# VH-VL binders against Coenzyme F420 hydrogenase subunit delta (frhD): the designs that were tried, part 12

Target 1, 183 residues: Coenzyme F420 hydrogenase subunit delta (frhD), of Methanocaldococcus jannaschii (q60339)
Amino acid sequence: MNETMKAEIESQDDELFDLTPSYLKKEIMVLACGNILFADDGFSVHVIEKLNKILTDKEKQKIALVDAGAGAPQQVLTLIDENSKTKKIIVVDVIDWGIKPGEIKIIEKDELPNPKYHRLDSHDWPLAPLLREVAEKYNIEVKVVGCQAKYISEPDVYIGLSEEVEKAVDKAVEIILRELRGD
Short names: E, the ipSAE of ESMFold2; O, the ipSAE of OpenDDE; V2, 0.75 times the mean of E and O plus 0.25 times the DockQ between their complexes.

## First folded at step 6 (VH-VL; framework fv_ifabotuzumab)

Design d6 (at its last look DockQ between E and O 0.65; V2 from the best seeds 0.00; counts 0 for: pae E 3.9 > 2)
Fold by OpenDDE, look of step 6:
Structure d6 (fold): chain C 183 residues (1-183), chain A 120 residues (1-120), chain B 107 residues (1-107)
Amino acid sequence: as target 1 above (183 residues)
Amino acid sequence: QVQLVQSGAEVKKPGASVKVSCKASGYTFTGYYMNWVRQAPGQGLEWMGDINPRSGGTNYDEKFQGRVTMTRDTSISTAYMELSRLRSDDTAVYYCARGYYRFWSYMDVWGQGTTVTVSS
Amino acid sequence: DIQMTQSPSFLSASVGDRVTITCRASQGISSYLAWYQQKPEKAPKRLIYAASSLQSGVPSRFSGSGSGTEFTLTISSLQPEDFATYYCQQYNSYPYTFGQGTKLEIK
């Protein structure tokens, strides 16, 4: 068996046993965080839906849109490893920074809180330190596109965004598109 | 409205253990970290640790490592803080305080406090 | 650990005064700084978060400023109900740490 054949077999075997989630096989991940059940907490869902409609198929080959609202963002991040192709993560979420409702804030990795503690199980980590960890460990560019919420209905279920946050969706989409397209 | 209601005052002997409860209402219990902070008489606030009620994961100040155990019962939206091997300098008011762990608003709501007295 | 140092520890002022309390962090904590007010035999009440964001329901005479390592709580015009002990707290890194407190007393 020649080296070429061996390499092909090895490559096929690697592909066969590749358990990497599809969204980690793309260079860029847009990670939507939040719950549509709780008013403005659904901001990210609307953003990602619009992005899904705007992005071309070619762009989507490199960009994964991940709705973590049905799960935990931590679960997505903890799956990142050396085999991941992800080089950039854009987190979309509502924030409470005491700024005007609907105002967008970009939070860079170094601006995230760093409540790191010695833990064996990273699933227990807050989102922020986990983002920092994956960024540093795997050299992933991380930023958060945050929108100041006006109203989060928790624990009451309310589907719908406040007017201010609804208007901010397009702005967030524009910001993210610039990030995605390198503008 | 969001409320944290703590268990009543405790009097313990040195070497004993105390378990304080904090019942949460008015919000999704598992969606927020729960912090524990104590305050000795006439002293400042001291952070002890926090727990993620969803996972049960905890972060303790090293000062309390080995003596403190934070737990929760999600079925009744209640957090617990147990402190063992009590000594006189553990006499304090113990507070639970809510913390949002998804881009971050910590300790916006506090329990009323639980007085723990350790005396021989 | 990040040490938080408040100054002054004690402050005497009169109603109507402008009061400033400072908090210094031993290392950069970005804007993850909160201010609390505590009255005797009561739980602390959060006044400011994210260094400068006013807690809902807190009077506008309270304000916070600063970033990195230097922070300030300001009461523009002291009211009778403002006499209390104030604490800063960083929540940038574990363990979370409080300043030693500033007791604001009536002059």
Scores: ipSAE 0.456, ipTM 0.814, lowest interface PAE 1.9, mean pLDDT 91
Fold by ESMFold2, look of step 6:
Structure d6 (fold): chain C 183 residues (1-183), chain A 120 residues (1-120), chain B 107 residues (1-107)
Amino acid sequence: as target 1 above (183 residues)
Amino acid sequence: QVQLVQSGAEVKKPGASVKVSCKASGYTFTGYYMNWVRQAPGQGLEWMGDINPRSGGTNYDEKFQGRVTMTRDTSISTAYMELSRLRSDDTAVYYCARGYYRFWSYMDVWGQGTTVTVSS
Amino acid sequence: DIQMTQSPSFLSASVGDRVTITCRASQGISSYLAWYQQKPEKAPKRLIYAASSLQSGVPSRFSGSGSGTEFTLTISSLQPEDFATYYCQQYNSYPYTFGQGTKLEIK
């Protein structure tokens, strides 16, 4: 085969074996943490559900809405590498900051814990220091949209948000939309 | 009602090992880190490490690396800390304490403590 | 490792006094600091987290302040039941570390 044809075939073979998760091929990630089964722990799921209805299909070409749900959000972050297209991560979660229930706190990258290196697997870190480590390593912009929970029912199943946290869902959606649309 | 109940006091000789258990109840065991903290008589608190019960992944303070092993059995919601090659200065009360892994990992619920005495 | 240094190591005070305990970190830890109270033969009890947030059920005479490298725990009017040892703890970076403790004795 001539060199030009060999190069074209080799390039196609590389693309065929690309197993990169689709959410890492988009420039913006909205990462929802928490479990809808445990009262206010479902806050982020309600936020991302509303965003899914509001964002256009065109906007979703650049914005990944990722529901970590009952899974491990650390797993989502540990898959980021130098080949990922991610340039911005917005994390949505409930927090325990000791502020009024339903109050939203925005946490910037430089306000996150700054962990030291260690040899252990990165996905075993707490989420906040892992988020900062990954964002600094790959030059990713970060915002955390955190809502002070009133009640988390774990381990008991209770579907539904407290009144205060429910009212915060629309506020969080507005903050995130402003961030996604550059306002 | 969130509760951590630890195994009973132990007396060991230098060179032996000890395995302390911490049984959790009243919450989803795999949703929280389990920390281990010790306190020698008349001394302060010393963090030893933690374990993520979902994955089994651990983080150890380097001064215990090679001597400590933290494990768990999710079927009985129990965490374990094993310290090997015991020395007399390992005499301490050993605590388990849970911490939330998702964003802010501070210790909110503590076990009652397990006294380990290392003497010849 | 981030070294946490408490001052003073021992404190003797009378009921009704305002008591302050300081905690200094060897490097910046933002607001990732907790305060614990420990009574003899008991597990520690969390008083303050996020540097200044009061744990529910803790009397309002306890307060925390500070950020970065310098933090304080204040008891605005000391009560007899406040006899204990107090520890600060950073949770910014592994390994998590505690201050050496401040033993508070009532005169």
Scores: ipSAE 0.307, ipTM 0.726, lowest interface PAE 3.9, mean pLDDT 85
ESMFold2 (binder alone), look of step 6: mean pLDDT 92; pTM 0.945

## First folded at step 8 (VH-VL; framework fv_ifabotuzumab)

Design e1 (from d4 with light chain Y91W; at its last look DockQ between E and O 0.53; V2 from the best seeds 0.56)
Fold by OpenDDE, look of step 8:
Structure e1 (fold): chain C 183 residues (1-183), chain A 121 residues (1-121), chain B 107 residues (1-107)
Amino acid sequence: as target 1 above (183 residues)
Amino acid sequence: QVQLVQSGAEVKKPGASVKVSCKASGYTFTGYYMNWVRQAPGQGLEWMGDINPRSGGTNYDEKFQGRVTMTRDTSISTAYMELSRLRSDDTAVYYCARGYYRLWSGYMDVWGQGTTVTVSS
Amino acid sequence: DIQMTQSPSFLSASVGDRVTITCRASQGISSYLAWYQQKPEKAPKRLIYAASSLQSGVPSRFSGSGSGTEFTLTISSLQPEDFATYYCQQWNSYPYTFGQGTKLEIK
């Protein structure tokens, strides 16, 4: 068996047994959290859509844009393991911090809540402690870009952002782009 | 309007169990953590634990571990707190309180009206 | 566990007075602090969250300040309906913990 055939078999075997999601094979993950069905809760979806239009194909080779919705961000984070190539996570979400609607708040890893509680299943954790855990365990840089919501329509379906939050989408995109490009 | 309605007052003997219900309305039940807090007569507030209604996952204060069980029925938007092996110092008003789901659970912005549990021989 | 200590435990004041209640955490909790008001035979009501954010519908005479380990609730001009018990609560770490409470009574 020539060296070329061995290399092809090894590469095929590596591909065959690599169960790592594609979005965890990239260095940076932008994780959008929220539900477009509930007014301002859809903020992150709009941010990630604009980023998708702005980022170059070359940039997208190292940056994964992930829409996790309202209920799946924990599932995404729990899939991170030693085989993940992710070194940086930027979470995009709406927040209720009592600040002005549309105002952006950046939360660093060390500013997130720090619960010292062991759970059997990390899927049950709030996102903040899970982010801290993943960051510390796998040496991943974590940042949360949060926008103060004006109106979340839950449980009523309403597709559309408030004026204040709509304007904040561009601000968030700018902030994230600077973070992604090292500006 | 967001509302939490709890079950009625309970009188129990020492060693018995009590199960308090909390029915949620006006929001997506599975979208927010539910906290349980109790208050003994003339005393302060004591956090007991919380539950993720979506997954059923729980966090209990170690003080109550092995004696408290928090559950939920998503079909009727109802959370339950069961406390077993009751003793006299478990006499208190028990509250359910809604917490934020996605980032953290400790907001407690809406409270039930409380359920009085009396443990007496 | 994070211990929350309120001061004073009891406070007597008159209508129109400026009232200040302090809460100290045994370790840093950033801004993850809430203030609650409780009237007799009623459930607690959230007044302040994130240390300084006023709950919707709460009068502007209420304010919160502080970060890290020291926090303050202020009532700028006490009204008759403000006589109650007040609690601070941290949500930085499990288990969540409350201060022992401050009972505000009429002088």
Scores: ipSAE 0.598, ipTM 0.855, lowest interface PAE 1.2, mean pLDDT 92
Fold by ESMFold2, look of step 8:
Structure e1 (fold): chain C 183 residues (1-183), chain A 121 residues (1-121), chain B 107 residues (1-107)
Amino acid sequence: as target 1 above (183 residues)
Amino acid sequence: QVQLVQSGAEVKKPGASVKVSCKASGYTFTGYYMNWVRQAPGQGLEWMGDINPRSGGTNYDEKFQGRVTMTRDTSISTAYMELSRLRSDDTAVYYCARGYYRLWSGYMDVWGQGTTVTVSS
Amino acid sequence: DIQMTQSPSFLSASVGDRVTITCRASQGISSYLAWYQQKPEKAPKRLIYAASSLQSGVPSRFSGSGSGTEFTLTISSLQPEDFATYYCQQWNSYPYTFGQGTKLEIK
């Protein structure tokens, strides 16, 4: 039992008892919001599926691709604490900003709603102010990659993106890869 | 078509409570925040709070904290706002208004017809 | 609370006039601002969101501009149906707040 082997065994034992969700053990999170079942609301899922095919195995050790889908994406953020490894969060979603369908808007941390101005006994926040609060508290870099939707089919099921939003998937992937790789 | 239909007018005495309902149709009720806004006679609009119908979580303006309760019943796509310990200056039209769930909640695209609440001795 | 101040509070104008209503926030709200139109005995109707984005079905004579703390609503050629009360509303921070309103009346 040499000293190097002891250090590696102790590190593995710590990981064995760590019940933290796997996405919080990686430095970078790409958080996909939206529902593949409702036309353009599936934009972010297509983005992370392409990223999953493009990212190297080494990159995936540092980057969590998280599909918050139909769930409450706030739950993903509320589990972040001082012990989480997260240093950067990229949120991918459709938006309604009244810009051209398929156009991508990048929202930086300082453009997000600022929870410092909230004067409420808060029980539940929308994702944007929550994202800023978590980022400010834990010094996490944040960006939102938003695509202007053309058509969201809810409550009806329709699988497939509009032409404009489908073309935006590759643009979003390129922007995110640049952010992930420091280009 | 998206629609919000509110309960009828109420006349109350000071100290009573009122509960206004807002029935939603034409969309996925749990996918959108529901806001409550009131307007006193001849006055402007005043936001009271909102509810996330999926979680039931609420956010209230401090002016109403301790007097307002917002709830919902997802099985009938209905939101409720209850205001207690009524005063004469609570006389107003009360509106429900749909927001958006995920990133933001505050730009209210669809409004109910309003419910007039009159508080008088 | 973020205070929203509209000016003017009252405006008398004629059909065909160009009208500008301003809205100032007490703190920066980026582009998280909406404009509403309200006619007597009716619920408000959203005209503009995200400071400048026209709601579907709203006539193109309405436009919005601004960011940060200063915003404007412009009606390029006033029509008879445009006589109403107009409100700005910030949706940046809780509590969401409205301006005091601008009543636009027939001159």
Scores: ipSAE 0.613, ipTM 0.816, lowest interface PAE 1.5, mean pLDDT 87
ESMFold2 (binder alone), look of step 8: mean pLDDT 91; pTM 0.937
ESMFold2, look of step 9: ipSAE 0.571; ipTM 0.800
ESMFold2 (binder alone), look of step 9: mean pLDDT 93; pTM 0.951
OpenDDE, look of step 9: ipSAE 0.557; ipTM 0.845

Design e2 (from d4 with heavy chain Y107W; at its last look DockQ between E and O 0.57; V2 from the best seeds 0.00; counts 0 for: pae E 3.7 > 2)
Fold by OpenDDE, look of step 8:
Structure e2 (fold): chain C 183 residues (1-183), chain A 121 residues (1-121), chain B 107 residues (1-107)
Amino acid sequence: as target 1 above (183 residues)
Amino acid sequence: QVQLVQSGAEVKKPGASVKVSCKASGYTFTGYYMNWVRQAPGQGLEWMGDINPRSGGTNYDEKFQGRVTMTRDTSISTAYMELSRLRSDDTAVYYCARGYYRLWSGWMDVWGQGTTVTVSS
Amino acid sequence: DIQMTQSPSFLSASVGDRVTITCRASQGISSYLAWYQQKPEKAPKRLIYAASSLQSGVPSRFSGSGSGTEFTLTISSLQPEDFATYYCQQYNSYPYTFGQGTKLEIK
């Protein structure tokens, strides 16, 4: 068997048994959290849509944009393992920090809550401790870009952002772009 | 309007179990953590644990580990706290309280009216 | 566990007074601190969260300050309805813990 055939077989075998999601094969993941059905909870969806339009194809080779909705961000993070290529995670979400509606707050890993509790199933963890866990375990840089909500309509369906949060979308996009491009 | 309504007062013997219910309304039950806090007569507030109503995952204070069980029924937006092997020092008002969402639990913005549990021989 | 220590445990004041309650954490909790008011035979009511954020509907005479290990609740001008017991609570780490409380009584 020639070296070329061995390389092809090894490559095929690697592809066949690689169960790593495509979005974890990239260096950077922008993780949008929230639900567009509930007014300002849809903030992250608008941010990620604009980023998708702005980022070049070359940039998208190393940057994954992931819409995890309101209930699936834990599932995304729990899929991270030693085979993941992710080195940086930027979480986009609405927050209630008691600041002005539409105001953006950047939360670093060390500023996240630090619960010292072991659960059997990490899917049951809040997002913050899970972020800290994956950051420390896999040496991933973590940053949360949070926007103070004015109105979350849950459980009533309302499509659309408040004026303050709508204006904050561009600010968040700018912040994230600087972070992605190293500015 | 966000509201938490708890079950009525309970009188139990030592060694028995008590199960307190907390019915939520005015918001998506599975979207927020539910905390349980108790207060003995004339004493301060004591956090017991919390539950993610979506997944059913729980965090208990080690003081209550093995004796407390927090559950929920999402079909009726109701959280439950069961405390077993009751003793006299478990006499208290028990509160359910809504916590934060998604990122973490912590502060408690809406409280139930409280359930008085009396443990006496 | 993180211990929360309030001071004073008891405070007597008059209507119109400026009142200050302190809460100290045994370790750094950033800004993950809340203040609650409790009246007799009633459930606690959240006043402040994130150390300094005022709960909607709470009068502006209430304010919170501090970060790390030292925090303060201030009532700028005490009103008759403010006589109650106040609790601080950290939510930085499990288990969440409360201060022992401060009972504010009328002088």
Scores: ipSAE 0.495, ipTM 0.826, lowest interface PAE 1.5, mean pLDDT 91
Fold by ESMFold2, look of step 8:
Structure e2 (fold): chain C 183 residues (1-183), chain A 121 residues (1-121), chain B 107 residues (1-107)
Amino acid sequence: as target 1 above (183 residues)
Amino acid sequence: QVQLVQSGAEVKKPGASVKVSCKASGYTFTGYYMNWVRQAPGQGLEWMGDINPRSGGTNYDEKFQGRVTMTRDTSISTAYMELSRLRSDDTAVYYCARGYYRLWSGWMDVWGQGTTVTVSS
Amino acid sequence: DIQMTQSPSFLSASVGDRVTITCRASQGISSYLAWYQQKPEKAPKRLIYAASSLQSGVPSRFSGSGSGTEFTLTISSLQPEDFATYYCQQYNSYPYTFGQGTKLEIK
């Protein structure tokens, strides 16, 4: 049994015993929370689709692009534990902050709701407090890249972004890319 | 048009239970938390709890734990709040109120018309 | 629990006046604060969210400011329809809590 084969077998043994989702084996997660079916609510999906085309295969070894906008964002976060490789989460979403449509607001971990003041014994917290709780517990860096929506078509299906939010996709991609590349 | 329509007024005796319904229309019911807030006569607003209608998961104020149960039926876009072992100080108007589900939850943008519950002998 | 204290509890003012109502949180709540208006026998109506963001359809004479523990609601020029009770509400932490209310009456 040569050294190359032995190294490959040892790597396979780690995978054989490990049921961890692949996105938790990467240091950086870009989490998209919107729904592409509802006009501007699809902003985050367009952002991660463009990032997927721009990021190199080498970068994707450390960066997970996760589309959780159709109904599973809490499940993505609740699977994080002390064994996860996650060191940083960048959340991409539309916001309602009363700023101009298409404007981007960056929200840091310490600006998220603080679950440590909660006294309720709950297992199903709202997503923002859950994000902060998980990040604080496992010392994970967080940034939220939020775009002010103009129009969300729910409950009607409308695929497509408003002009203002569409222009914000490229701006968000540039902001996130600088964050991912340390510049 | 987003709308929440609640069930009608109730008169109950101490020790009974009440179940208030809140039917949602004009939006995707499972996309938003549903809050329950009450207001005793001449008093301020008191948050009781909320429910995530997609999962059915709930968060109650400890003041009501053990007496309150919040549920929903997604097939008819309806949320329910049941309060048991009623006493006279549970006399109040009970509101359902929609909040944003995803990251930006906790504010309540649309309110039901309120359901008056009177507890008296 | 985060206690929300409004000041004043009662306020008399005239049409055309500028009015400010303050809300203090017992702990930092960042900007996770909403303001509601309630008229007698009616459900509350959201005016402001995220401390300073105006609800669609709310007149521009309403504004909110503050972060952390200190917040204000301002009505720049009172109108007859503005006489109501006003509540602040934090949504930083469970349980969500309201201030005790400020009843605004015509002088």
Scores: ipSAE 0.313, ipTM 0.724, lowest interface PAE 3.7, mean pLDDT 85
ESMFold2 (binder alone), look of step 8: mean pLDDT 92; pTM 0.946

Design e3 (from d4 with light chain Y32W; at its last look DockQ between E and O 0.54; V2 from the best seeds 0.00; counts 0 for: pae E 3.2 > 2)
Fold by ESMFold2, look of step 8:
Structure e3 (fold): chain C 183 residues (1-183), chain A 121 residues (1-121), chain B 107 residues (1-107)
Amino acid sequence: as target 1 above (183 residues)
Amino acid sequence: QVQLVQSGAEVKKPGASVKVSCKASGYTFTGYYMNWVRQAPGQGLEWMGDINPRSGGTNYDEKFQGRVTMTRDTSISTAYMELSRLRSDDTAVYYCARGYYRLWSGYMDVWGQGTTVTVSS
Amino acid sequence: DIQMTQSPSFLSASVGDRVTITCRASQGISSWLAWYQQKPEKAPKRLIYAASSLQSGVPSRFSGSGSGTEFTLTISSLQPEDFATYYCQQYNSYPYTFGQGTKLEIK
């Protein structure tokens, strides 16, 4: 094989190995945050498991269900760039806002913490200001579906939701389906 | 249950550095942001910065940029704040404070007992 | 930076009084505001977060309200243990900032 043919093969190999995560090739992301091992911290995992059963294969062509666990949701967001197909992000997580356990609160982009004043040395922001930064930079629609936790068992392992948060799973699924299917 | 225990008081000369430690217990250290806040004698509270203990990533107030370094050792659940090129107006009580679980940081639910740093000539 | 201005800086009141402390943000912070109580030689203690959510273990005589730029902390019936310095703090945007404090003393 001559030098010219080697160069063409290497160029084609770059095109053949598109390593863009599949969730960035879809227009809508449902981002689940939390750890199923720690009681109510598993809320979002139960939500996307139900969505996975309900969404059709056609809908899943445009909707990514992403289980980021407790440790990776920032990394999921930081991979978004100008070439990503993402137009809408729905974040699903538990909250601690002093409302009744199992109660759901919807947070819009303008209610998220504003990162604009100083981002010096910030490589790993909390999720909410990072979400706002990414959404504003790439003109992405955002909604946070937060469920008031009753109990998070960390550091002790306990698999299972409190009764109140378990009931909230179906409510969150219904809210998200309306967002995904629209009217 | 949830507890933050800081290192003892320090007396330093101008131009020196100080490193304050903050040992966490009773929760998963890497699951919460750690803030550092100081309070000069007779003054209010001043946020210095925070650290994500999982990644080690930091956010500093501009006033301390270039003089402050925040680090952690996850194997012993300990956060550190180092302030260099000390001046007399760095005399203060330095607090570590745990940030909100995952989504937000910045409101501080558990505070260390404070570490008095005195900078005198 | 978002500046937080508390009023008053100093307040004298009697046990049993209703007390109101206000905090104004230099720009909108939604509801991302916390209130802290600090006693001499002690670390601050969080009373309220998200403008109106009462921290577990804090007496119900404490309440918070407000959104946007103006916020209040109310103590409905002042008790002897409530004499302290109170701080508001925004966590809407970096850098996080505190009000200058309100010292609440016995009349």
Scores: ipSAE 0.334, ipTM 0.729, lowest interface PAE 3.2, mean pLDDT 85
Fold by OpenDDE, look of step 8:
Structure e3 (fold): chain C 183 residues (1-183), chain A 121 residues (1-121), chain B 107 residues (1-107)
Amino acid sequence: as target 1 above (183 residues)
Amino acid sequence: QVQLVQSGAEVKKPGASVKVSCKASGYTFTGYYMNWVRQAPGQGLEWMGDINPRSGGTNYDEKFQGRVTMTRDTSISTAYMELSRLRSDDTAVYYCARGYYRLWSGYMDVWGQGTTVTVSS
Amino acid sequence: DIQMTQSPSFLSASVGDRVTITCRASQGISSWLAWYQQKPEKAPKRLIYAASSLQSGVPSRFSGSGSGTEFTLTISSLQPEDFATYYCQQYNSYPYTFGQGTKLEIK
């Protein structure tokens, strides 16, 4: 067996047994959290859509844009392991910080609450402690880009952002782009 | 309007169990953590634990470990707190209280009206 | 566990007075502190969260300040309906813990 064939077999074997999701094979993950069905809870969806249009193909080779909705962010984070290539996570979400609607707040890892969970299943955790956990365990940089919501329509379906939050989408995009590009 | 409605007052003997219900309305029940807090007569507030209604995962204060069980029925948007091996110092008003959305829990923005549990021989 | 200590435990004041209640944490809790008001035979009501954020519908005479280990609730001009018991609560770490309470009485 020549060296070329051996290399091809090894590469095929690596591909065959690599169960790591594609979005965890990139250096940076932008994780959008929220539900477009509930007014301002859809903030992150709009942010990630605009980022998808702005980022170049070259940038997208190292940046994964992930829409996790309202219920799946924990599932995404729990898939992170030693085989993940992710070194930075930017979470995009609406927040209730008692600030003005549409105002953006950047929350660093160390500013997140740190409740100690003794659960077997990390899927039961809120995002904050889970983010701290993966950050510390796998040496991942974590930031949360949060927008103060004006109105979340849950449980009533309403598609559309409030005026204040709609205007905040561009601000969030700019903030995230600077973070992604190292500006 | 977000509302939490609790079950009625209970009178129990020492050694018995009590199960308090908390029915949620006006929001997606599985989207917010539910906390349980009690208050003995003339005393302060005491956090007992919380539950993720989506997964059923719980966090209890160690003081109540092995004696408290928090559950939920998502089909009727109802949380339950069961306390077993009751003693006189368990006499209190028990509250359910809604926690935060998605990112973290802890501050409680909506409270039930409370359930009085009296433990007496 | 994080211990929350309120001061004073009892306070007498008059309508129109400026009132200050302090809460101290046994360790740093950043801004993860809430203030509650409780009237007799009623459930607690959240006034402040994130140390200084005013709950919607709460009068502006209420304010919260502080970070780390020292926090303050202030009522700028006491109204008749403000006589109640007040509690601080940390939600930085499990188990969540409350201060022992401050009973605000009419002088």
Scores: ipSAE 0.538, ipTM 0.837, lowest interface PAE 1.3, mean pLDDT 91
ESMFold2 (binder alone), look of step 8: mean pLDDT 92; pTM 0.951

